# Ledger of designs, part 184: VHH binders against Abasic site processing protein HMCES (HMCES)

Target 1, 269 residues: Abasic site processing protein HMCES (HMCES), of Homo sapiens (Human) (q96fz2)
Amino acid sequence: CGRTSCHLPRDVLTRACAYQDRRGQQRLPEWRDPDKYCPSYNKSPQSNSPVLLSRLHFEKDADSSERIIAPMRWGLVPSWFKESDPSKLQFNTTNCRSDTVMEKRSFKVPLGKGRRCVVLADGFYEWQRCQGTNQRQPYFIYFPQIKTEKSGSIGAADSPENWEKVWDNWRLLTMAGIFDCWEPPEGGDVLYSYTIITVDSCKGLSDIHHRMPAILDGEEAVSKWLDFGEVSTQEALKLIHPTENITFHAVSSVVNNSRNNTPECLAPV
Below, E stands for the ipSAE of ESMFold2; O stands for the ipSAE of OpenDDE; V2 stands for 0.75 times the mean of E and O plus 0.25 times the DockQ between their complexes.

## First folded at step 17 (VHH)

Design ub125 (from ub0 with F104Y; framework vhh_8pnl_2; at its last look DockQ between E and O 0.77; V2 from the best seeds 0.77)
Fold by OpenDDE, look of step 18:
Structure ub125 (fold): chain B 269 residues (1-269), chain A 117 residues (1-117)
Amino acid sequence: as target 1 above (269 residues)
Amino acid sequence: QGQLVESGGGLVQPGGSLRLSCADAGFDFSHYDMAWYRQAPGKERELVARINYGGTTNYADSVKGRFTISRDNAKSTLYLQMNSLKPEDTAMYYCAAGLEYDSYEYWGQGTRVTVSA
């Protein structure tokens, strides 16, 4: 996964992240650094995207089932990294392979500290190799959405009103991530950054691409992944596998340019 | 298939030079780590050179000082300048790109380099 969409307004995004804590109480996640949230139809590595994480990471003795939402840098910078420039990392940390997550210090260490997060997105993009052409066809991949009688396909949002209806009820893609906290050697603010765990693609997606994000499907999976206070690393890792519960449609080549940030990026062609 | 396509391979004499290219016009690799691998007949595939998205490079000891890996993000093209070629450099050369730690998702079909007198 090298491109996502996360364009919902902050309030809509927050509502879409409503959850029940372990007591069954309905809650909204509290924001950390809300000003760092930059909605975009076209999110690339090194940009900030919102993630969910346990409140216990910020508050001692907090209920670990409570959730915080925070924009973090896409591309994990390990806490032990001593260079002043994250771009000097030897290996790409945009994604973390599930099969080697425990072999790589950059991921194993923060994971061992319980630094699990859920990366939020409208969906992600992937490019299919086209036979006979040198061009790749991009696809937008997301959770199946509940068709409300009035809200046609994403493509049917012909009116601003319809568009709002579609996105107000949009089920966000929830991807398993690992985050870390990095203190720059030269001082400054602590950098929170994340990697997306990847797996082999499901059968439905295999013709598009052979790898996919580890998707946490459902509130239970999301809750278990986040709740590092009650759920061990070993148990959490059992949640990491391909899922068939995805849908996709072809989109225009507009998304190819990471500078393009318009609804056209995820519109069906 | 919109694939990484290697070019620039061929027959060259010892001491000669070649420049390999790897391109994918349909994909922005600006955020990807990229690498050149090679496989000689009867040998395992080996890393030749690596360049991360920030331009940091690493080389195998066998090619250090002779080979230079570079990238043009605007052209979505990876290069391998090979100087002072040796018969031992004879191999199929592959380009690779990836966003995963110490792994590459995309591979070219390879271009053959033959160094022979």
Scores: ipSAE 0.850, ipTM 0.923, lowest interface PAE 0.5, mean pLDDT 92
Fold by ESMFold2-Fast, scan of step 17:
Structure ub125 (fold): chain B 269 residues (1-269), chain A 117 residues (1-117)
Amino acid sequence: as target 1 above (269 residues)
Amino acid sequence: QGQLVESGGGLVQPGGSLRLSCADAGFDFSHYDMAWYRQAPGKERELVARINYGGTTNYADSVKGRFTISRDNAKSTLYLQMNSLKPEDTAMYYCAAGLEYDSYEYWGQGTRVTVSA
């Protein structure tokens, strides 16, 4: 996973993250650094994306089931990194393989500190290798939405204008992430950065690409991944596996250039 | 299984030079780590050189000072400049790219390099 869409305005994104805490109270996550949130239809590594994480990471004695939402850099910079320029880090940290996550120091250390987060997106993009050509076909991949499909669909075709209404109740994709905090040696603000955990693709996606992000399907999985005060690393890692509860459609090659940031990037073709 | 396309291989005499290229049409690899691997007849595949998205390089001891890896993100192309070639450099050379830590999810089919007197 190396390209996502996360285009919702801040207010719409916040409402899409409504949740219930351990006491059964309905809540919205509290923002940190909201000014760093940059909506886009075409987000690449090294850009900032919103993640959910436990309030307990910021406040001693906070209820670990309460959530903060914060923009973080995509591409984990380990806390032990000694140089001043993150691009000097020898290995890419955009994604972290689930099968070696406990063997790699860059990921094992933050996991030991409970630094688990849920990466938010409208969906993600993958490129299918087409037989008989050197070109690739991009796809937009996302959770099934309650108003995007009708069983026994017979009748007038939906108008393109109805897509605007879909975003008001869009179910965001929730991906398992690990984050770390790095203090630049020359001083300045602490950098929060994350990696997305990856797994083998599910059967439904295997014709598109052989890898996929570890998707947390539903509030129970999301809550357990975030709640490092109650859920151990060992228990949380049991949530990391391929999922079949996913849908997709082909999109235009406009998405190929990461500088393109328009609705055409995710529109069906 | 991803597909990159290598070119530039051939037959050269010891002490000669070759420049390998690796490209993919229409896909943006600028954020990917990229690498050259090789596999000599009867041997296991080994890392030759890697370059990250920021241009930081790393080389196998056997090629340091002789080979140079570089990338041109505007052209979506990876290069390997090979100088002072030795018979021991004879191998199939493979291009690789990835976003996963210490792993490559995209590979080419290879280009053959033969160094012979």
Scores: ipSAE 0.795, ipTM 0.889, lowest interface PAE 0.6, mean pLDDT 89
Fold by ESMFold2, look of step 18:
Structure ub125 (fold): chain B 269 residues (1-269), chain A 117 residues (1-117)
Amino acid sequence: as target 1 above (269 residues)
Amino acid sequence: QGQLVESGGGLVQPGGSLRLSCADAGFDFSHYDMAWYRQAPGKERELVARINYGGTTNYADSVKGRFTISRDNAKSTLYLQMNSLKPEDTAMYYCAAGLEYDSYEYWGQGTRVTVSA
């Protein structure tokens, strides 16, 4: 997983993240650093994207089932990193394999501190190499969405009414992540950064690519992954597996260039 | 899946040079870590050199000082300059690209390098 869409305006994104705390009360996540949110149809590694995490990471004695939403850098920078520039990391931390996560200090250490997060996106992109051609076919991959007579067309830029019909009630993709906090040696703000956990692809995606993000399907899975106060690392890792509850459609090559930020990136072709 | 395309292999005398290239048409690898691996006849595949998205390199001891890995992010192309070639460098050379820590999810089909008198 190396490309996502996360384009919703902040208020729409926040409403899509409505949840129930452990007492059953409906809540919205509280933002940190909302001005760092940079919506785009075409997010790449090293950019900021919103994640959910437990309030307990920020507030002593907080209810660990309460959620914070914050933009973080995609590409985990370990807290022990000594250079001044994250691009000096020897290994890529955009993704973390689930089968070796406890063998890598970059991920084991923050996991031991309960630094689990849920990475939010409209969906993600993946490229398939087609038989008998040198060209790749990009796909937009996302949770199945409720369809009605009032449903709009994904990626159509012909009216604000169509955008609202598609996106106002969009079910956000919820991916399992690990984050860490790095203090730059030259000073400045603490850097929050995340990796997305990956697994072998499900049967439905195996013709597109052999890897997929670990998707947390439903509020129980999301709550358990986030709640490091009540759910141990060992129990949380049982949530990490492929899911078949996923859909996709082919998109144009416009998405190939990460500088293209238009609805065409995810429009069906 | 073999999605990368290597080129530049061939037959070279000991002491000679070759330059390998790796690209995939229209695919942007600028955010990827990339590497060259090789597999000699009857041997296991081994790392030759790696370069992260920021240009930081690492080399196997057996090629250090003789091989240079580089990348051109504008062209999304990976290179391996191979100097002072030895018969022991004879192998299939594969390029790899990845975003997973300590792993690569994209591989090429390989290009053959043969070093013999």
Scores: ipSAE 0.682, ipTM 0.849, lowest interface PAE 1.1, mean pLDDT 90
ESMFold2 (binder alone), look of step 18: mean pLDDT 82; pTM 0.835

Design ub126 (from ub0 with F104W; framework vhh_8pnl_2)
Fold by ESMFold2-Fast, scan of step 17:
Structure ub126 (fold): chain B 269 residues (1-269), chain A 117 residues (1-117)
Amino acid sequence: as target 1 above (269 residues)
Amino acid sequence: QGQLVESGGGLVQPGGSLRLSCADAGFDFSHYDMAWYRQAPGKERELVARINYGGTTNYADSVKGRFTISRDNAKSTLYLQMNSLKPEDTAMYYCAAGLEYDSWEYWGQGTRVTVSA
């Protein structure tokens, strides 16, 4: 996973993240650094994206089931990194393979500190190799959606004008992430950065690409992944597996260039 | 695999030079780590050189000082400049790209380099 859409205005995104805490109280996540949130149809690594994490990471006595939403840099910079420039990291940390997550120091250490987050997106993009040609077909991949004014799910067959009306009740994609906190050795603000955990593609996506993000399907999975005060690393990792509850449609090659940031990037073709 | 396209291989004499290219016409690899691997007949595929998205490089001991990896993100092209070539450098050369830690999602089909008199 190396490209997402997260274009919702801040207030719409916040409402889409409404949740229930452990006591059953309805809540909206509280923002940290909201000014760093930059909505885009075409988010690439090293840009900031919104993530959910437990309030307990910031407040000593907080209920670990309460949620913060914060923009974080995509591309985990480990807390132990001693260079001044994050681009000096030897290995890419945009994605973290589930099969080796406990073997790699960059990921094992923050996991041991409970630094789990849920990465938010409208959906993600993947590029299907077309046999017999050097061309690729991009796809937008997202949770099945229900229509606000109709009983039923939206799909690839829906017209582009119908897509403009679904965002008010869009079910955001919720991907399992690991974050870390890095203090620049020469001073400055603490950098919060994350990686998306990846797994083998499910049967439904195998014809598009052989890897997919670890998707947390539903509030129970999201709550358990975030709640590092009650759920151990071992138990949380049981949530990391391919999911079949996903849909997709082909999109224009406009999305190929990460600098293109228009609705055409995710519109059905 | 077969998603990236390598070129520039060929037959050269010992001490000669070659420049390999790895290109993709439609996909933006600028945020990806990229690498060159090689495989000689009957041997395992081995890392030759790696370059991260920021331009930081790492080389196998056998090629240090002789090979230079570089990238041009505007052209979505990866290069390997090979100098002072030896018969031991004879192999099929593959490019790779990825965003997963120490792993590669994209591979080329390879380009052959033969170093002999």
Scores: ipSAE 0.791, ipTM 0.889, lowest interface PAE 0.6, mean pLDDT 90

Design ub127 (from ub0 with F104H; framework vhh_8pnl_2)
Fold by ESMFold2-Fast, scan of step 17:
Structure ub127 (fold): chain B 269 residues (1-269), chain A 117 residues (1-117)
Amino acid sequence: as target 1 above (269 residues)
Amino acid sequence: QGQLVESGGGLVQPGGSLRLSCADAGFDFSHYDMAWYRQAPGKERELVARINYGGTTNYADSVKGRFTISRDNAKSTLYLQMNSLKPEDTAMYYCAAGLEYDSHEYWGQGTRVTVSA
């Protein structure tokens, strides 16, 4: 996973993240650094994306089931990193393999501190290799959606006009992430950055790509992943597995260039 | 047919030079870690050189000072400049790209390098 769409205006995104705390109270996540949120149809590594994390990370005695939403840099910079420039970090941290997550210091250390987050997106993109050529077919991959006018599933073959109408009720993709906090050696603001945990593709996606993000399907999974005050690392990692509750449709090659940021990037072709 | 396409391999004499290229049409690899691996007959595959999205490089001890890895993000192309080639550099050379930590999800099918008098 290395390309997402997260284009909703801040207020629409916030409402899409409505949740219940452990006492059953309806809440909206509270923003940190909202001015750093940049909506885009074509988000690449090293850009900022919105994530959910527990309020307990910021307030010592907070209810760990309460949620903050914050933009974080995609590409985890470990807290122990001693250089001034994050681009000097030897290994790419855009994605973290689930099978070795506890063996890699860059991820084991923040996991031990409960630094779990949920990465938000409209969906993500993958490129299918076309056999017999070097051309690739991009796909937009997302949760099954309910139609705007009636309760029910939205089909992958729906027209672009129908897609424009569903954003008010869009179910955001919720991916399991790990974040860390890095203090630049030369001073300045603490950098919050994240990685997306990856797993083997499910059967439904195997013809598109052999890897997929670890998707947290439903509020129970999201709550358990975020709640580091009540859910141990060992228990949380049981939530990390492929999911079949996903759909997709082919999109235009316009998405290939990460500089392109228009609705055409995710429109069905 | 592969995800990445290598070129530039061939037969050279000891002390010679070759420049390997690795390209993919129509895809933006600028955020990916890129690497060159090699595998000699009957030997394990080994990392030769790697370069991250920011241009930070790392080399196997056996090639330091002789090989240079570089990338051109505008052309979505990775290079390996191989100087002072030795018979022990004879191998199939593979290009790889990835976003997963210490792993590469994209691989080429290889290009053969033979160093022989």
Scores: ipSAE 0.768, ipTM 0.878, lowest interface PAE 0.6, mean pLDDT 90

Design ub128 (from ub0 with F104M; framework vhh_8pnl_2)
Fold by ESMFold2-Fast, scan of step 17:
Structure ub128 (fold): chain B 269 residues (1-269), chain A 117 residues (1-117)
Amino acid sequence: as target 1 above (269 residues)
Amino acid sequence: QGQLVESGGGLVQPGGSLRLSCADAGFDFSHYDMAWYRQAPGKERELVARINYGGTTNYADSVKGRFTISRDNAKSTLYLQMNSLKPEDTAMYYCAAGLEYDSMEYWGQGTRVTVSA
């Protein structure tokens, strides 16, 4: 996973993240650093993306089931990193393999601190290698939406105008992430950055790509992943597995260039 | 036919030089770590050199000072300049790219390098 869409305006995104706390109260997540949120149809590593995390990370004695939404840098910078420039990290931290997550210090340490987050997106992109061509076919991959689960939605999917209408009630993709906090050695603001946990692709996606993000399907999974005050690392990791509840459609090669940021990036072709 | 494609391998005498290239038309690897691996007959595949999205490089001890990895994101091409080649550098050389920590997702088919009289 190395390209997403997260284009919703801040207020629409916030409403799409409505949730219920442990006491059954309906809530919206509270923003931290909302000015850093940059909506885009074509998000690449090193850009900021919105994540959900427990309020308990910021406030002592907060209810661990209450949620904050914050933009974080995609590409985890470990808290122990001693150089001033994150681009000097030896290994890429855009993704973290589920099978070795507890063996790698960069991920084991923040995981031990409960630094679990849920990465938000409209969906993600993957590129299928096609026989008989020297190009790859990009696909936009996302949760089934009410209107895209019916055969009658084919015409709507082929019409960009109808796709715009579905965003008001879009079910956001919720991916399991790990974050860390890095204090620059020369001073300045703490950098919050994350990695997306990856798993083997599910059967439905295997013809597109052999890896996929660990998707948290439904509020129970999301709540358990975020609630580091009540759910241990061992229990939370049981939520990390391939998901079959996913859909996709082919998109234009316009998405290939990460500088392109238009609705055409995710429109069906 | 759409994957990473290596070129530039061949037969060279000890002390000679070769420049390997790895290209993929139509896919943007600019945010990916890229690397050269090699596999000698009867041995496991090993890392030769790695370069991250920011241009930071790492080399196997056996090639430090002799090999240089570089990338040209505008051309979607990765290079390995190999100098002062030794018989023990004889191997199949593979290009790789990935976003997963300490792991590569994309691999080429390899190009053969033989260092012999």
Scores: ipSAE 0.792, ipTM 0.883, lowest interface PAE 0.5, mean pLDDT 89

Design ub129 (from ub0 with F104I; framework vhh_8pnl_2)
Fold by ESMFold2-Fast, scan of step 17:
Structure ub129 (fold): chain B 269 residues (1-269), chain A 117 residues (1-117)
Amino acid sequence: as target 1 above (269 residues)
Amino acid sequence: QGQLVESGGGLVQPGGSLRLSCADAGFDFSHYDMAWYRQAPGKERELVARINYGGTTNYADSVKGRFTISRDNAKSTLYLQMNSLKPEDTAMYYCAAGLEYDSIEYWGQGTRVTVSA
């Protein structure tokens, strides 16, 4: 996974993240650094994306089931990194393989600190290799959405009005992430950055791409992944596996260039 | 595998030079780590040179000072400039790309480099 859409305005995104804490109280996540949130139809590594994480990471004695939403840099910079420029990191940290996550210092250390987060997106993009040609077909991949009489089904035949209305009740994609906090050696603000955990693709996606993000399907999985105060690393990692509860449609090549940021990036072709 | 296409291989005499290229016409690899690997007959595939999205490079000791890896993100093309070639450089050369930490997701078909009289 190396390209997502997360275009919802801040208020719509916040409402889409409504949840219940351990006591059953209905809540909205509280923002940290909301001014750093930049909605886009075409988010690439090194840009900021919104993540959910436990309030306990910021407030001593906070209820670990309460959630913060914060923009973080996509591309984890380990807390132990000694150079001043993150681009000097030896290996890419856009994605972290589930099968080796506990073997790699860059991920094992933050996991030991409970630094689990849920990465939010409208959906993600993957490029299917076309047999017999040097071309690729991009696809937008997302949770199945609830069809209502007032909102259209996602499809090539849907009107612009129908597409506009689907976002009011869009079910955000929730991907398992690991984050870390890095203090630049020459001073400055602490950098929060994340990686998306990846798994083998499910049967439904295997014809598009052989890897997929680890998707947390439903509030129980999301809550357990975030709640590092009650759920151990060992128990949380049991949530990391391929999922079949996903859908997709082909999109135009406009999305290929990460600088293009328009609704055309995710519209069905 | 096979999504990246290498070119520029061939037969050269010891001391000669070659420039390898690796491209994909349909995809933006600008955020990917890119690398050149090689595999000599009867040997395991080994890393030759790596370059990250920011242009930071790393080289195998056997090629330091002789080979230069570079990238052109606008063209989504990776290069390997090979100078002072030795018979020991004879191998199939593979282009590679990935976003997963310490792992390769995409491989090229390979291009053959032979260094002999």
Scores: ipSAE 0.759, ipTM 0.871, lowest interface PAE 0.7, mean pLDDT 90

Design ub130 (from ub0 with E105D; framework vhh_8pnl_2)
Fold by ESMFold2-Fast, scan of step 17:
Structure ub130 (fold): chain B 269 residues (1-269), chain A 117 residues (1-117)
Amino acid sequence: as target 1 above (269 residues)
Amino acid sequence: QGQLVESGGGLVQPGGSLRLSCADAGFDFSHYDMAWYRQAPGKERELVARINYGGTTNYADSVKGRFTISRDNAKSTLYLQMNSLKPEDTAMYYCAAGLEYDSFDYWGQGTRVTVSA
């Protein structure tokens, strides 16, 4: 996974993240650094994306089931990194393989500190290689949406305006992430950055690409992944597996250039 | 199968030079780590050189000082400049790209390099 859409206005995104805490109380996640949220139809690595994480990471005595929403840099910078420029990191940290996550110190250390997060997106993009050509077909991949009539109207004939009407009740994609906190050697604000955990593709996506993000399907999975105060690393990792509860449609090549940021990026073709 | 296209391989004498290219028209690999791997007949595939999205490079000890990896994101092209070629450099050379830590999920079909008198 290396390209997402997360375009909802801040207020719409916040409402889409409504949840119940351990006591059964309905809540909205509390924002940290909301001004750093930059909505886009075409988010690439090194940009900021919103993630959910436990309030306990910021308040020593907080209820670990309560949630914060914060923009974080996509591309994990380990806490032990000693150079001033994150681009000097030898290896890419956009994605973290589930099968080696406990072998790599860049990921094992923050996992040991409970630094689990849920990465939010409208959906993600993947590029299918086309037989007999050097071209690829991009696809937008997302959760099946609540309303049957909306899913029934999805097609190449749909206008961008039809898709704008869908967003008020859009079910956000919730991907398992790991984050870390890095203090620049020259001083300045602590950098929060994350990686998306990846798994082998499910049967439904195998013809598009052989890897997929680890998707947390439903509130129980999301709650257990975030709640590092009650759920151990070992138990949380049991949530990391492929899911078949996913849908997709082909999109135009407009999405190929990460600088393009318009509704046409995710509109069906 | 091939998601990247390699070119520039061929036959060259010991001490000669070759420049390999790896191109992808229509996809933006600028945020991806990219690498050159090689595989000689009957041997394992091995890493030759890698370059991250920021231009930071890393080389196998066997090629340090002789090979240079570079990228041109505007052209969506990866290069490997190979100097002072030796018979043991004879192999199929593969281009790779990825976003997973120390792993590549995009591969080309390879281009053959033969170093022989």
Scores: ipSAE 0.760, ipTM 0.871, lowest interface PAE 0.7, mean pLDDT 89

Design ub131 (from ub0 with E105Q; framework vhh_8pnl_2)
Fold by ESMFold2-Fast, scan of step 17:
Structure ub131 (fold): chain B 269 residues (1-269), chain A 117 residues (1-117)
Amino acid sequence: as target 1 above (269 residues)
Amino acid sequence: QGQLVESGGGLVQPGGSLRLSCADAGFDFSHYDMAWYRQAPGKERELVARINYGGTTNYADSVKGRFTISRDNAKSTLYLQMNSLKPEDTAMYYCAAGLEYDSFQYWGQGTRVTVSA
């Protein structure tokens, strides 16, 4: 996973993240650094994306089931990194393989601190190799969505009203992430950055790409992944596996260039 | 399986030079780590050189000072400049790209390098 869409306006995104805490109280996640949220149809590594994490990470006496939403840099910079420029980190941290996560210091250390997060997106993109050509076919991959009374597929030529209706009740993709906090040696603000855990693709996606993000399907899985105060690393890792509850459609090559940021990036072709 | 295409291999005398290229038409690898691997007859595949998205490089001890890895994101091309070639550099050379920590998801089919008198 190396390209997502997360284009919802902040208020719509916040409402899409409504949840219940341990007491059963309905809540919206509280924002940190909302000014750093940059919606886009075409998010690449090193950009900021919204992430859910436990309030207990910021307040020592907080209920660990309460949630914060914060923009974090995609590409985990370990807390122990000693150089001033994150681009000097030897290995790419956009994704973290589930099969070796406990063997790699960059991920084992933050996991030991309970630094689990849920990465939010409209969906993610993958490029299918087309046999017999050098061309690749991009696909937009996302949770199955509820059909409305004005049913219809997302089309490049659909009116703005139809697109707005689709997004009002969009079920966000919820991916398992690990984050860390890095203090630059030269001073400045603490950098929060994350990696997306990856697994072998499910049967439905195997013809598109051999890897997929670890998707947390439903509030029970999301709650257990986030609640590091009550759920151990060992128990949380049991939630990491391929997901069959996904759908996809082919999209235009417009998405190939990460500088393109329009609805055409995710419209069906 | 992602497809990268290597080129530039060939036969050279010891002490000679070759420049390998690796390209993919129509895909943006600018955020990916990229690498050159090689596999000599009867040996396991080994890392030759790595370059991250920011241009930071790392080399196998056997090639340090002789090989230079570089990338041109505008052309979506990875290079390996090989100088002072030795018979032990004879191998099939593969390029790779990936976003997973210490792992590559995209591989080429290889280009052959033969160093002999």
Scores: ipSAE 0.779, ipTM 0.881, lowest interface PAE 0.6, mean pLDDT 90

